# Designs tried in a protein design chat: VH-VL binders against Large ribosomal subunit protein eL31 (rpl31e). Part 39

Target 1, 104 residues: Large ribosomal subunit protein eL31 (rpl31e), of Aeropyrum pernix (q9yd25)
Amino acid sequence: MPSEGTWVYVVNLRRVYWGRRTRRAIRAVRMVREFVRRHTKADEVVIDNELNNYIWSRSREKPPARVKIIVSIREEEPEEGGERIRKAVVRLAGRKLRPGRYKG
Below, E stands for the ipSAE of ESMFold2; O stands for the ipSAE of OpenDDE; V2 stands for 0.75 times the mean of E and O plus 0.25 times the DockQ between their complexes.

## First folded at step 19 (VH-VL; framework fv_ciduvectamig_arm2)

Design x8 (from t8 with heavy chain S57E; at its last read DockQ between E and O 0.58; V2 from the best seeds 0.68)
Fold by OpenDDE, fold request of step 22:
Formats: structure tokens, C-alpha cells, sequence
Structure x8 (fold): chain C 104 residues (1-104), chain A 124 residues (1-124), chain B 110 residues (1-110)
């Protein structure tokens, strides 16, 4: 499980094409969310607008088969009486970014 | 190398529309590895991101909440430029306006190329 | 749109080291590493000094360094020179897919 920081992943979305055409994009977004949740153990996953748009760009029926994402992971300290929450923000990764921990 | 050249009127009357153009050289407005933004700067508000346009199989726009109801950022592929339109301006919209680029080939969440800036004054 | 908090001004003598702070919330600088520092000379557009908190683009002097702790990002300029006199802006790409900026810091070299 990755620690706090930034990580680049490649997510395979081909499985969405096994289901109803009209729901492929929605399922793709969900797959990305679940992928990130599973790999980062984040309690909250936020998908960046550009990434969301990219998934929907060809239509709701034709999401990309693969997407490279860059995920930022942060643990937020609770206020009084609260619980620690791990939050992940997912963005579309540039083509030159390599999978693994991003170090700049 | 990428260059951004701004143009447009520098004086706008209240309630009118502020219009600026940013001409791109050395890159394409429809590049799938770039996004094109407008940013303004004023003494009272500092730097403020206004909105962007980018092409990812189709055109998309993101706008700042503060100006969302009044702003339009449009690409022009034929002239390789993009524009800013800000409707119903008030004196509060007086600022130095910049067009800018961020590159998504790598880490693309900062602005690495800027126009020369255009001071736009809203006054009667 | 929220702004990050910077000191309005800082000053230093040539050769000294100065630090400019940029404080946000967990949704801004405080929560994420997408922090950029810009240098802006009079009548010029901002220029990137650091991105992702501490990374220098090509051509940027090693005298500029960055760090982040908690909700505060910091720009450190070592070996202060006269040409460093400028405005410095911090920025962050937020989880809301927007950019926020600090109020800017005017650096005076005495």
C-alpha cells in the first residue's frame, strides 16, 4: 500500500465493454475510483474534471480502454472527535509520466 | 518554442463585454497534451485563474466559480488562437489579463508559458 | 475562490537567505503537493521557479529551493542577489480542478 505522496498508475478499463453500451463510461469512472480505493486504501476518492472528461470524450459508449492516472494521497488529521481520513485525488497523467512513485 | 501573443481592447465600459485574443505559435490550440488558460492580476485580488479550454477528443472548458456565469473561453483552430469573453463587466474586472499554457505531456499543473499581458480597464 | 496566504513583503541583504511562506488548507497547499512558485519582475509575466513543491525547471538557479510541512509551503532563496528583487507567488492546483494563488510577496533586497 502506497504511503502518502503521488503515484502514477495505468488502469485497464477494457472490462467495461463487456456490459451495456450506454453505461460503459459510467462504469469506467467507477472502475477508476475502485482501482484507486483498492490500491491506496483511500476513504475518499476525488476524480479530476479533466480525467472524467477524458473518459467520456468519445461518448458514453466508448470510454478509453486504458488510462494513465496520477494519484495524490493525503491523510487528513481529524478535528476534535473526528477520525483520520485518507483522501486520494485522481488526475489524468501525462504521457511522459512513468508508472510508480512520482518524485518530480 | 511556444509563444503567446495577446490582443484586444484595453478599455471597456461597464456592462459591456471584455474580449481578448491569445495567438499561439510553436504549438497547436488543439494539442491533446496542452491546456490554455486565462489568468488576471490586480492589486486587490492578486493572481486569479479564470478559466481554460483544452481538446481531448472534443473541446472542454473549466471556469472559476467567481466568473463562471459571465465567462467564455473559446478555441479557434483556424487561426490557432483562443479567446476570452467576459460579459457584464464592472470596475472590479479591471486587471492585467494573461493567457497561459500548461503542458500535460509530463507534470502539467503549472503555467510554463505566458502571454505578455493586457491591462484592461473598466471605466465609464 | 480561496487564496493562499503569503506575507505581503520580505526583505534581506545580499548574500542572506530568506524564506517565503505559503499557507493553505487541506484542500489547497496544506493538503497536496501540487504547489508552484512563480517569480515576477515588474512589467513581466510570472516565471516558474519551482513546481511540485521543490522541483526546479531548467534554467532556474539552485539558490531557489522549496519545502512543505503541514499546510505551509516555503520558498527559500539563498545567497540573495539584487536581481532577486521581485514579487513571488505561490499557487496550487486544487482537488476542485482549479488553481488558487497566494496574495503575492514583495521581496526587497536591501
Amino acid sequence: as target 1 above (104 residues)
Amino acid sequence: QVQLQQSGPRLVRPSQTLSLTCAISGDSVSSDSAAWSWIRQSPSRGLEWLGRTYYREKWYNDYAVSVKSRITVNPDTSRNQFTLQLNSVTPEDTALYYCAKHDYDSFGWYFDYWGQGTLVTVSS
Amino acid sequence: QSALTQPASVSGSPGQSITISCTGTSSDVGGWDYVTWYQQHPDKAPKVLLYYVSNRPSGVSSRFSGSKSGNTASLTISGLQAEDQADYHCSSYTYSSTWVFGGGTKLTVL
Scores: ipSAE 0.830, ipTM 0.939, lowest interface PAE 0.7, mean pLDDT 93
Fold by ESMFold2, last read:
Structure x8 (fold): chain C 104 residues (1-104), chain A 124 residues (1-124), chain B 110 residues (1-110)
Amino acid sequence: as target 1 above (104 residues)
Amino acid sequence: QVQLQQSGPRLVRPSQTLSLTCAISGDSVSSDSAAWSWIRQSPSRGLEWLGRTYYREKWYNDYAVSVKSRITVNPDTSRNQFTLQLNSVTPEDTALYYCAKHDYDSFGWYFDYWGQGTLVTVSS
Amino acid sequence: QSALTQPASVSGSPGQSITISCTGTSSDVGGWDYVTWYQQHPDKAPKVLLYYVSNRPSGVSSRFSGSKSGNTASLTISGLQAEDQADYHCSSYTYSSTWVFGGGTKLTVL
């Protein structure tokens, strides 16, 4: 995986619907975080507040089945001076953005 | 074509509430691909983002720390508008106020549509 | 939110290059890549010059370029022209899901 870059993904969240109802939102956030870790090899994943709000605003009948995200990957030097870490920062993308790699 | 048209009083007395309206054409205030912001500009502070409203299954707001205790941004879906209310104003709130659209279908994620601006003076 | 630091003014002669800095923190300029530069002429709303640090929208001259290192973003204007005389503002997204702007830079073309 490149050391820096920007990608748009669609994450399918339908599997949370098959699990216990009381934990669907937390499981959905976990799915997004794990999806990003798998696809970017990030050590740290930062989820923007708006994306989190979207996932956590579940209704009884209308949880988000899919979410389109944009992920920026960077390697950063931690403040304590350890090895550089791979960090992914994630925000909600509009529905017309195509999945794929974006640098602009 | 998206257009933002501002309205509201240009003179407000100290301690009153500043209230402005932004009418939207060519888009919906309830679009799940947008956020609707207020930004002001003064010589002493430059541009300042104040806050936004946006719809993602329900309505949300985010506000700048500097005004969070005094600000409300509300959508009005029936009129396709959104409003700014800033309470307890002082002369430091004198500024040129803009409304702006933040487009989530753009990779760039910048304010691509701005209202015409409303100069609001807070004075006795 | 964190105010971004820009020089108050910069000047240059036609044909020269100038650079305007925008310094923030690890929670804004250093934390996100959503750094935007706006140009503003008198009595006009700001206009986007660069987004995502260095990308140009259609219709923006290639004389405008951008970069970022650590917590500091830079706008470079090459081949200065009289029309470049304007105010320039940087902005960044923050980890608090807010936007912050710099104080603005007045560019004077001599």
Scores: ipSAE 0.615, ipTM 0.865, lowest interface PAE 1.6, mean pLDDT 87
ESMFold2, look of step 19: ipSAE 0.603; ipTM 0.860
ESMFold2 (binder alone), look of step 19: mean pLDDT 89; pTM 0.903
OpenDDE, look of step 19: ipSAE 0.826; ipTM 0.934
ESMFold2, look of step 20: ipSAE 0.594; ipTM 0.849
ESMFold2 (binder alone), look of step 20: mean pLDDT 89; pTM 0.897
OpenDDE, look of step 20: ipSAE 0.773; ipTM 0.919
ESMFold2, fold request of step 22: ipSAE 0.571, 0.578, 0.597; ipTM 0.859, 0.863, 0.870
ESMFold2 (binder alone), fold request of step 22: mean pLDDT 89, 89, 89; pTM 0.906, 0.909, 0.912
OpenDDE, fold request of step 22: ipSAE 0.825, 0.813; ipTM 0.939, 0.936
ESMFold2, last read: ipSAE 0.603, 0.580; ipTM 0.868, 0.866
ESMFold2 (binder alone), last read: mean pLDDT 89, 89, 89; pTM 0.911, 0.909, 0.910
OpenDDE, last read: ipSAE 0.726, 0.826, 0.798; ipTM 0.910, 0.938, 0.934

## First folded at step 20 (VH-VL; framework fv_ciduvectamig_arm2)

Design y1 (from x8 with heavy chain K101R, light chain R56K; at its last look DockQ between E and O 0.59; V2 from the best seeds 0.65)
Fold by OpenDDE, look of step 20:
Structure y1 (fold): chain C 104 residues (1-104), chain A 124 residues (1-124), chain B 110 residues (1-110)
Amino acid sequence: as target 1 above (104 residues)
Amino acid sequence: QVQLQQSGPRLVRPSQTLSLTCAISGDSVSSDSAAWSWIRQSPSRGLEWLGRTYYREKWYNDYAVSVKSRITVNPDTSRNQFTLQLNSVTPEDTALYYCARHDYDSFGWYFDYWGQGTLVTVSS
Amino acid sequence: QSALTQPASVSGSPGQSITISCTGTSSDVGGWDYVTWYQQHPDKAPKVLLYYVSNKPSGVSSRFSGSKSGNTASLTISGLQAEDQADYHCSSYTYSSTWVFGGGTKLTVL
């Protein structure tokens, strides 16, 4: 399980093409969200608008088969003194970036 | 080497449209790793991001909430440039306007190249 | 649109070290790693000094360094020189795919 920081992943989305055409893009976004949740154990996953747009860029029926993503993981403490939550923000990664951990 | 060259009127009357152009050299406006933004600066408001245009299999735009209803950022692939249009301007829109680039191939959620800036004054 | 908070001004003598803070208060930017520092001299466009909190582009002096604790990012300038006199801006990419800036800090070298 990744600690706090930034990670690059490649997500295979080909499985979405086995289902209904009209819901492929929606399922692709959900697949990315579940992928990140599973790999980072995040309580909350936020999909960046650019990444969402890219998944929908061709049509709702033709999402990309693969997507490279940057995942930023942070532990946040609620203002009201609640329990700490793990939050992941997911963004579109450039083609030159390699999968793995990136340190700031 | 990437260079951004700005052009456009420096004086605009209230209620008219502010229009600026940013010419790109050393990169493409349709680059799948870059995005092209407009940012303005004033003594009262500091630096303020206005909006961007970028190509990811399709053209997209993101705009700041403060100007979303009045702003348009358009690419021009034929001339390798992008433009800013800000409608219904008021004196509050008086500022130094910059075009800028970021490239996410380098974790580019920062602006690595800037235009020279254009002071635009809104006055009757 | 929420802004980051910076001190309006800081000063130091040549050879000293100074620190400029940048605090996020919005849920859109609060403490994420996409913090950028810019240096701006009079009549010039901002120039990136640090990105992703502490990464340094080529050509930037080793005297500049960055750190983050909680929702506050910090720029440290060591061995202060006269040419360091400028405005410094922090910025952050938001959850809403936008950018926010601090109010800017004027650094005076005494």
Scores: ipSAE 0.768, ipTM 0.918, lowest interface PAE 0.7, mean pLDDT 92
Fold by ESMFold2, look of step 20:
Structure y1 (fold): chain C 104 residues (1-104), chain A 124 residues (1-124), chain B 110 residues (1-110)
Amino acid sequence: as target 1 above (104 residues)
Amino acid sequence: QVQLQQSGPRLVRPSQTLSLTCAISGDSVSSDSAAWSWIRQSPSRGLEWLGRTYYREKWYNDYAVSVKSRITVNPDTSRNQFTLQLNSVTPEDTALYYCARHDYDSFGWYFDYWGQGTLVTVSS
Amino acid sequence: QSALTQPASVSGSPGQSITISCTGTSSDVGGWDYVTWYQQHPDKAPKVLLYYVSNKPSGVSSRFSGSKSGNTASLTISGLQAEDQADYHCSSYTYSSTWVFGGGTKLTVL
């Protein structure tokens, strides 16, 4: 299981093109969120608006085929106590940033 | 080595448009590894990020809420520069204006290169 | 008003350690780890001292260190030297995909 830290991933989004055209960008964002949940076991995933806007950049029907993301993972204790929450915050990465671990 | 050189008028009357230019050397304004921002500094507010332009398959802009109704940031690839246009200025827009580069290929994700600054006074 | 709160000024003697605070909210300093400290000498543009809370660019002295707890980030300068006299600014990324800055701290080396 992943510890706290920061990783760079490339997410393949091309399979959204095999489904309904009118929901491709929505499904692409969902694919990124699901990818992050699976790889990090995060309870909560926060997707940066810049990343979301990039996925919608051409139209709801033409999301980018691949996207490079940076995922920062941390465990937080809720304000009123309770169990710790694993949280992932996700932003758009530059295309030359190599996949892998960067902080942790 | 990246260098940012600013130019533009230093005195602007209220209600007019403030226009500044930032010329880039050592990098391209159309680099898909960077974003290009305007940041201003005043005694009352300190540093304030205004907005950016960047290229990722197409051009994008993001603007601070406080100025989004009045601001435009435009690239010029033929001259390798980008501009700030701030409409309907008031004396509250008096500040030292910087252009800055934002690196997306480094992990750090900070403003790594800054222009020399241009002090713009808005006064009648 | 600045989005992030810094003390307006701090002072110290050579050799002393000082700390500058930067307080934001759960939507910026507490929400992202993209907290950056900039040093600014008179008539110069800001330059990066620390990024991602505590990381140093090449060439930055080991005397500078950073940390974050909750919504507050801290810059510590140990072994204070005359050249450290400058303004210091913190910044953070926000959940609105914008950048915010502190009001700046003037450090005076006595």
Scores: ipSAE 0.576, ipTM 0.847, lowest interface PAE 1.7, mean pLDDT 87
ESMFold2 (binder alone), look of step 20: mean pLDDT 90; pTM 0.916

Design y2 (from x3 with heavy chain S57E; at its last look DockQ between E and O 0.63; V2 from the best seeds 0.00; counts 0 for: pae O 4.5 > 2)
Fold by ESMFold2, look of step 20:
Structure y2 (fold): chain C 104 residues (1-104), chain A 124 residues (1-124), chain B 110 residues (1-110)
Amino acid sequence: as target 1 above (104 residues)
Amino acid sequence: QVQLQQSGPRLVRPSQTLSLTCAISGDSVSSDSAAWSWIRQSPSRGLEWLGRTYYREKWYNDYAVSVKSRITVNPDTSRNQFTLQLNSVTPEDTALYYCARQDYDSFGWYFDYWGQGTLVTVSS
Amino acid sequence: QSALTQPASVSGSPGQSITISCTGTSSDVGGWDYVTWYQQHPDKAPKVLLYYVSNKPSGVSSRFSGSKSGNTASLTISGLQAEDQADYHCSSYTYSSTWVFGGGTKLTVL
């Protein structure tokens, strides 16, 4: 598992439609965060505002069924010291970017 | 080929509103694969990103903290352009103003097309 | 006061290597890999030299290279040439979903 790198993923968000309608966008953002944690083993996930806006764009009840993301992974020391942590920073990707590894 | 053409007044008095327009050809201001920014340049501050507008099912903005209370960036889909409005200007707002595009379908995510620049002077 | 710190000027003789630094914080240069270098000749808009710390667009000379360590990014120009005389700007994305730039570095080729 590389300590740093950049990947493009497509995240399936369809399962949020099985939950409570008023929380679908909130659950969609959580699904993205959990997807990133699972695929990258990140301790901390930062979601860019534009990605969040895209998920909420239609309404809190109508998140997109799929979203393409770019994830950058690095290890760093936390502000308060301690063990190095694995951080992932995530932004919205354009639809034409191919999933896969881009850096690292 | 994407082109960005700027227009607007070059002299603005203190406390007035600076207003600039950026006309787009070769792309759409409402493209959900792009974002549209204003960037200015001065000897004292170098390049300074001011803000952007972008369309993701509806319109959104992000603004630099330094100008957030005074800035508005608006799209105009009927004329395929976007505008900068900066309120309550002072001589410190004297700068060369650029509009610029980012392409979200590329990995690079840099400002790939720039307008020609507009030197705006704020003085009495 | 720019958000990212660059030296105001740097100079070198033809054939030498020079390095321009760009120092930010853990919320920008240290937090994202969207660090971009732009070259700007007099009376021209900036044009991209490097993106994502070290990647080169098509047509950019192999003499330009980039790196990052901690909160500091670096642009290195090897084999300095007269046409390299220009202003150089770094930029970074931030955790606040904004872009910030350095103050710019004037490179003089002696």
Scores: ipSAE 0.666, ipTM 0.880, lowest interface PAE 1.3, mean pLDDT 88
Fold by OpenDDE, look of step 20:
Structure y2 (fold): chain C 104 residues (1-104), chain A 124 residues (1-124), chain B 110 residues (1-110)
Amino acid sequence: as target 1 above (104 residues)
Amino acid sequence: QVQLQQSGPRLVRPSQTLSLTCAISGDSVSSDSAAWSWIRQSPSRGLEWLGRTYYREKWYNDYAVSVKSRITVNPDTSRNQFTLQLNSVTPEDTALYYCARQDYDSFGWYFDYWGQGTLVTVSS
Amino acid sequence: QSALTQPASVSGSPGQSITISCTGTSSDVGGWDYVTWYQQHPDKAPKVLLYYVSNKPSGVSSRFSGSKSGNTASLTISGLQAEDQADYHCSSYTYSSTWVFGGGTKLTVL
């Protein structure tokens, strides 16, 4: 499992087109969230507003077939008596960024 | 190399609209690896991000809550520039205004190129 | 609006090391790892020194370094030089897809 850090992934969203047209974008966002959760084992996954907008950019029926994302993983210390929470922030990646691990 | 050149009036009357333009060279306003922002600076408020425009299969805008009701950031692809409009200005809007680029090839986390700045004074 | 807190001023002698802190207190500050530091000389636009807490763009001196602990990011300048006298600003991304800045720190080289 990836430790704290930054990763670039390409997520294939083509599977969303097998379902109901009116829910494709919603499913796409969910798919991204689940993808990140599986790969990072984050307790919380935050989808950046820009990434969300991009998925919905064409319509709720036409999400992108693929999306390149930046995933930043951090562990947050609880304020009082709580357990450490692993949080992943997911953003849209630029075109020139290659999939892989990036050290900050 | 990327260059940002600002232009626009330096004096605006209260309740009028502040308008500035940022001309881009060395990059495209519609780049899918960039975002274009306006930032202002004043002694009382320091640096303050105002808003941005960017293209990701569609044009999007993000605005700071403090100015959201009064601000518009518009791209102009034909001239490769973007503009700032701030309505109903008050003396509190007096500041040095900058346009700036965010490069998403560097994760889009910082402003790597800045305009020269434009001091805009709101006064009657 | 979310705010970052910086000391108003710091000072040091040539050759010394100084540290500037940047503390986030708002729950709206998302992606705290995306802290950026800018240097601003008089009558000039801010210039990026560090991004992603500790990464340096090309052309930035090795004398500048960054770290983070909890909700506090720190900029360290080693081997202080006269040209380092400037204002320094921290910045961070928010979960609302906005950016916030600290109040700025004036560094005086004695």
Scores: ipSAE 0.747, ipTM 0.913, lowest interface PAE 0.8, mean pLDDT 91
ESMFold2 (binder alone), look of step 20: mean pLDDT 90; pTM 0.926
ESMFold2, look of step 21: ipSAE 0.636; ipTM 0.878
ESMFold2 (binder alone), look of step 21: mean pLDDT 91; pTM 0.927
OpenDDE, look of step 21: ipSAE 0.055; ipTM 0.756

Design y3 (from x3 with heavy chain S31E; at its last look DockQ between E and O 0.66; V2 from the best seeds 0.59)
Fold by ESMFold2, look of step 20:
Formats: sequence, C-alpha cells, structure tokens
Structure y3 (fold): chain C 104 residues (1-104), chain A 124 residues (1-124), chain B 110 residues (1-110)
Amino acid sequence: as target 1 above (104 residues)
Amino acid sequence: QVQLQQSGPRLVRPSQTLSLTCAISGDSVSEDSAAWSWIRQSPSRGLEWLGRTYYRSKWYNDYAVSVKSRITVNPDTSRNQFTLQLNSVTPEDTALYYCARQDYDSFGWYFDYWGQGTLVTVSS
Amino acid sequence: QSALTQPASVSGSPGQSITISCTGTSSDVGGWDYVTWYQQHPDKAPKVLLYYVSNKPSGVSSRFSGSKSGNTASLTISGLQAEDQADYHCSSYTYSSTWVFGGGTKLTVL
C-alpha cells in the first residue's frame, strides 16, 4: 500500500474509550493519524481542520466511534531541499462515500 | 433537485453591513454531508471564496483569511436558508455574490449547485 | 489579488488545442489534489468541468483534460469549438481548510 493515490477508509475509534475521558478527542485524532501512517507509510500526515472539528463535535469526552476519511498520498519535494517525503492529506468523507480506492 | 435562491439589497453604503440570504430547496441546510458557501466575483479579482457554514453535530464555520475579521455566515434551519453578513464594507467589496453547495458524498468535492448571483455595489 | 495565477486571456481557432495554466503554492495546488476547473458563460454561474485535477463529471466532453505538476495545474481543451468561448476558473483546497480560486481566464475562439 505504499503507492500514490487516494483511498477512503472507515476508522474505528472505539479504543479511545479505554483511556481517560477528558482526553478522548485528542486520542481520537492521534488514532486517525496513526491509522493513516500504518496503512499508507506516510512520513507526514496532515489532518484537515474540518475532520478535527467533527471528532470534537459532541465533546472532548465523546468522539464518534467511527469516522470515514479520504486520504490522498503523494511524494513531495521539500521547499528547503532534501529528499522527497511521502505525505498523506486527510479530510472528512461524507457518510455515503464508499470505502475503497479512487483515482485522480 | 437542489436549487439555491438568493435575495438581498443590491446597494450598500461604505461602513455598513452587507447582508444576503440564500434559500435552499431540495436539500436541508443541516445536511451533515454538505457545506454551504458564499463566493464572490469581481472583474479585478475573479472568483473569491469567502466562507462556509456546515453542521457536524453542531454548527461550524470556516472563513477566508482576507475577510475573517468581518464575515459571519449563519444557518437558519427553520427557513432552510443561510445568510452572509459582511461588516464595514468598502468599495472593494463590490462584486457579484453567489451562494453554493458542496456535496461530501461524492469524490468530487466541488461546488455543485450555485445560486443565481446578486450584484452588490458599495458606493456612497 | 487572486490566490492562484491564471493567464488573463487565451485564444485559439476552431479545431486547435489550447492549455490554461493555474499556479498556486505548496499549501494549495501543490498540497492538495482537490483542484477543480469551472467553466462560466456570460450571465451564468460557473459549472464544473474537471475535479480532482483530471476527473470528469458525467456529461463533460472528452475534449477537456487536466493535469498537475508541482504547484501548477493545467486545463487542456482539444478540438476547440465556438461553444468553448467562456471564462475558466481553477480552484484548490488549502491547508487552512479554505478554498482559493484563480483570477480566471477568458477564452476567445477566433
């Protein structure tokens, strides 16, 4: 799964409820980032603010149990020079968008 | 069939507040797979996205940096519409204003439905 | 000023191919793949031509194609027709969770 492209995933966030209640939304965002790193081997993961808002939408203690995301993966050449990095950019997907691979 | 119908004054004096309304049919302003934007167009600047409102368990907004200090976009669920308020206008705010919808249930993530446009002139 | 740079005008004769550029930054065109092209005829709202750089909605002619390299996206119209005379706008999502547009390009079919 290291190829460039775009995928839709459903991320199960229920495990955040195993930790402290007051930091569940923070842990949920971290879990999304870790999920993306594992599935895409990205060096850098950018989480769109709208996705972050959704995770925090009810309260810091009650993140959604699942979230649908769309992930775009590519290699980038840093502005300062250096070797290219693999970057994932992640946004919230609508409830009816099917999981799977999409093309650009 | 989604349709967006705009209304509001076409002439506003400098320093006043520009207020426009976009009425929605065929969809709900509170649809959680949609977002509702205002976009304006002028000959010198082309199209310019101003901001949006969207519902994700509660209401949120995102605004363009250029207008963030002056803009408010509000939903009105009882009338199924959303509004633009732009404070302290100057002649630079003269433009054709559009409301538009985005659909998050598609891969495309583009503005799929647009209002008819409202030409607003800011002048003494 | 517009956030994305497009040429102000482009012209071509029927049957020719033309290309319109859209240049942004690493935080928009280069940072996201949500680059969209809209066509706008006089007195009409914009209509989507291409999304996600190169995808076509149903009903859009195969004569329209798109690409992106680095911070620059391109719209190519082949087999130019009189109906293609319009304004063309590019847009991109940004790392600030905003949308930005180009200044627009007026295409004249000679």
Scores: ipSAE 0.649, ipTM 0.872, lowest interface PAE 1.4, mean pLDDT 88
Fold by OpenDDE, look of step 20:
Structure y3 (fold): chain C 104 residues (1-104), chain A 124 residues (1-124), chain B 110 residues (1-110)
Amino acid sequence: as target 1 above (104 residues)
Amino acid sequence: QVQLQQSGPRLVRPSQTLSLTCAISGDSVSEDSAAWSWIRQSPSRGLEWLGRTYYRSKWYNDYAVSVKSRITVNPDTSRNQFTLQLNSVTPEDTALYYCARQDYDSFGWYFDYWGQGTLVTVSS
Amino acid sequence: QSALTQPASVSGSPGQSITISCTGTSSDVGGWDYVTWYQQHPDKAPKVLLYYVSNKPSGVSSRFSGSKSGNTASLTISGLQAEDQADYHCSSYTYSSTWVFGGGTKLTVL
């Protein structure tokens, strides 16, 4: 499992087209969230606003078939004595970025 | 190389609309790996991001909460430029205004190219 | 609007190392790992020094470095030179796809 850091992934969203047209975009966002959760084992997955907009850009019935994403993983300490939470922030990746791990 | 050239009035009366233009060379306003922003700077407020426009299979805009009700950032693909409109200005809107590009091919999406800046004074 | 907190001013002598802090307190800051530092000389536009906390664009001196701990990012300038006298700004991304800046730090080289 990836440690803290940044990764670029390409997520295949074609499966959403097998379902109801009116829910394809919603399913696409869910698919991205689940993808990230599985790959990073994050307790919390945050989809940024830009990525969400991109998935909905054409219509609720026509999400992109593929999306390149940047996933940033960090562990946050809760303010009140709680357990560390693994958080993944998901963003839209630029065209020239290649899939893989990136270090800051 | 990317260059941003700003133009527009430097004096605006209160309650009127501030309008600026940023001409782009060396890149496209519709580049899907870029976003185009307006930022202003004043002694009292420092640097302040105002808003941006960008194309991702569709045109999008994001605006700062502080100016959201008064601001419009529009692209012009025919002229390869983008504009700023800020309505109902007050003296508090007096600032040095910059246009800038964000590069989405780099992590952080920082502002890598800036216009020359335009000092806009709001005064009666 | 959320703001990042920077010291108003810092000073140092030539050859010394100085550090400028940038602290985020807002829950809306979703891109805290994407802290950017800018250098601004008088009558010039800001120039990027560091992005993604510690990465340097081409042409940036090796004297500039960045780090992050918790909710505080830091810019370190080693071997301070007279030309380093400028304003320094930190910036970060928010979950609402907006950007915030710190108040800026004036660096004086004594």
Scores: ipSAE 0.474, ipTM 0.866, lowest interface PAE 1.8, mean pLDDT 90
ESMFold2 (binder alone), look of step 20: mean pLDDT 90; pTM 0.927

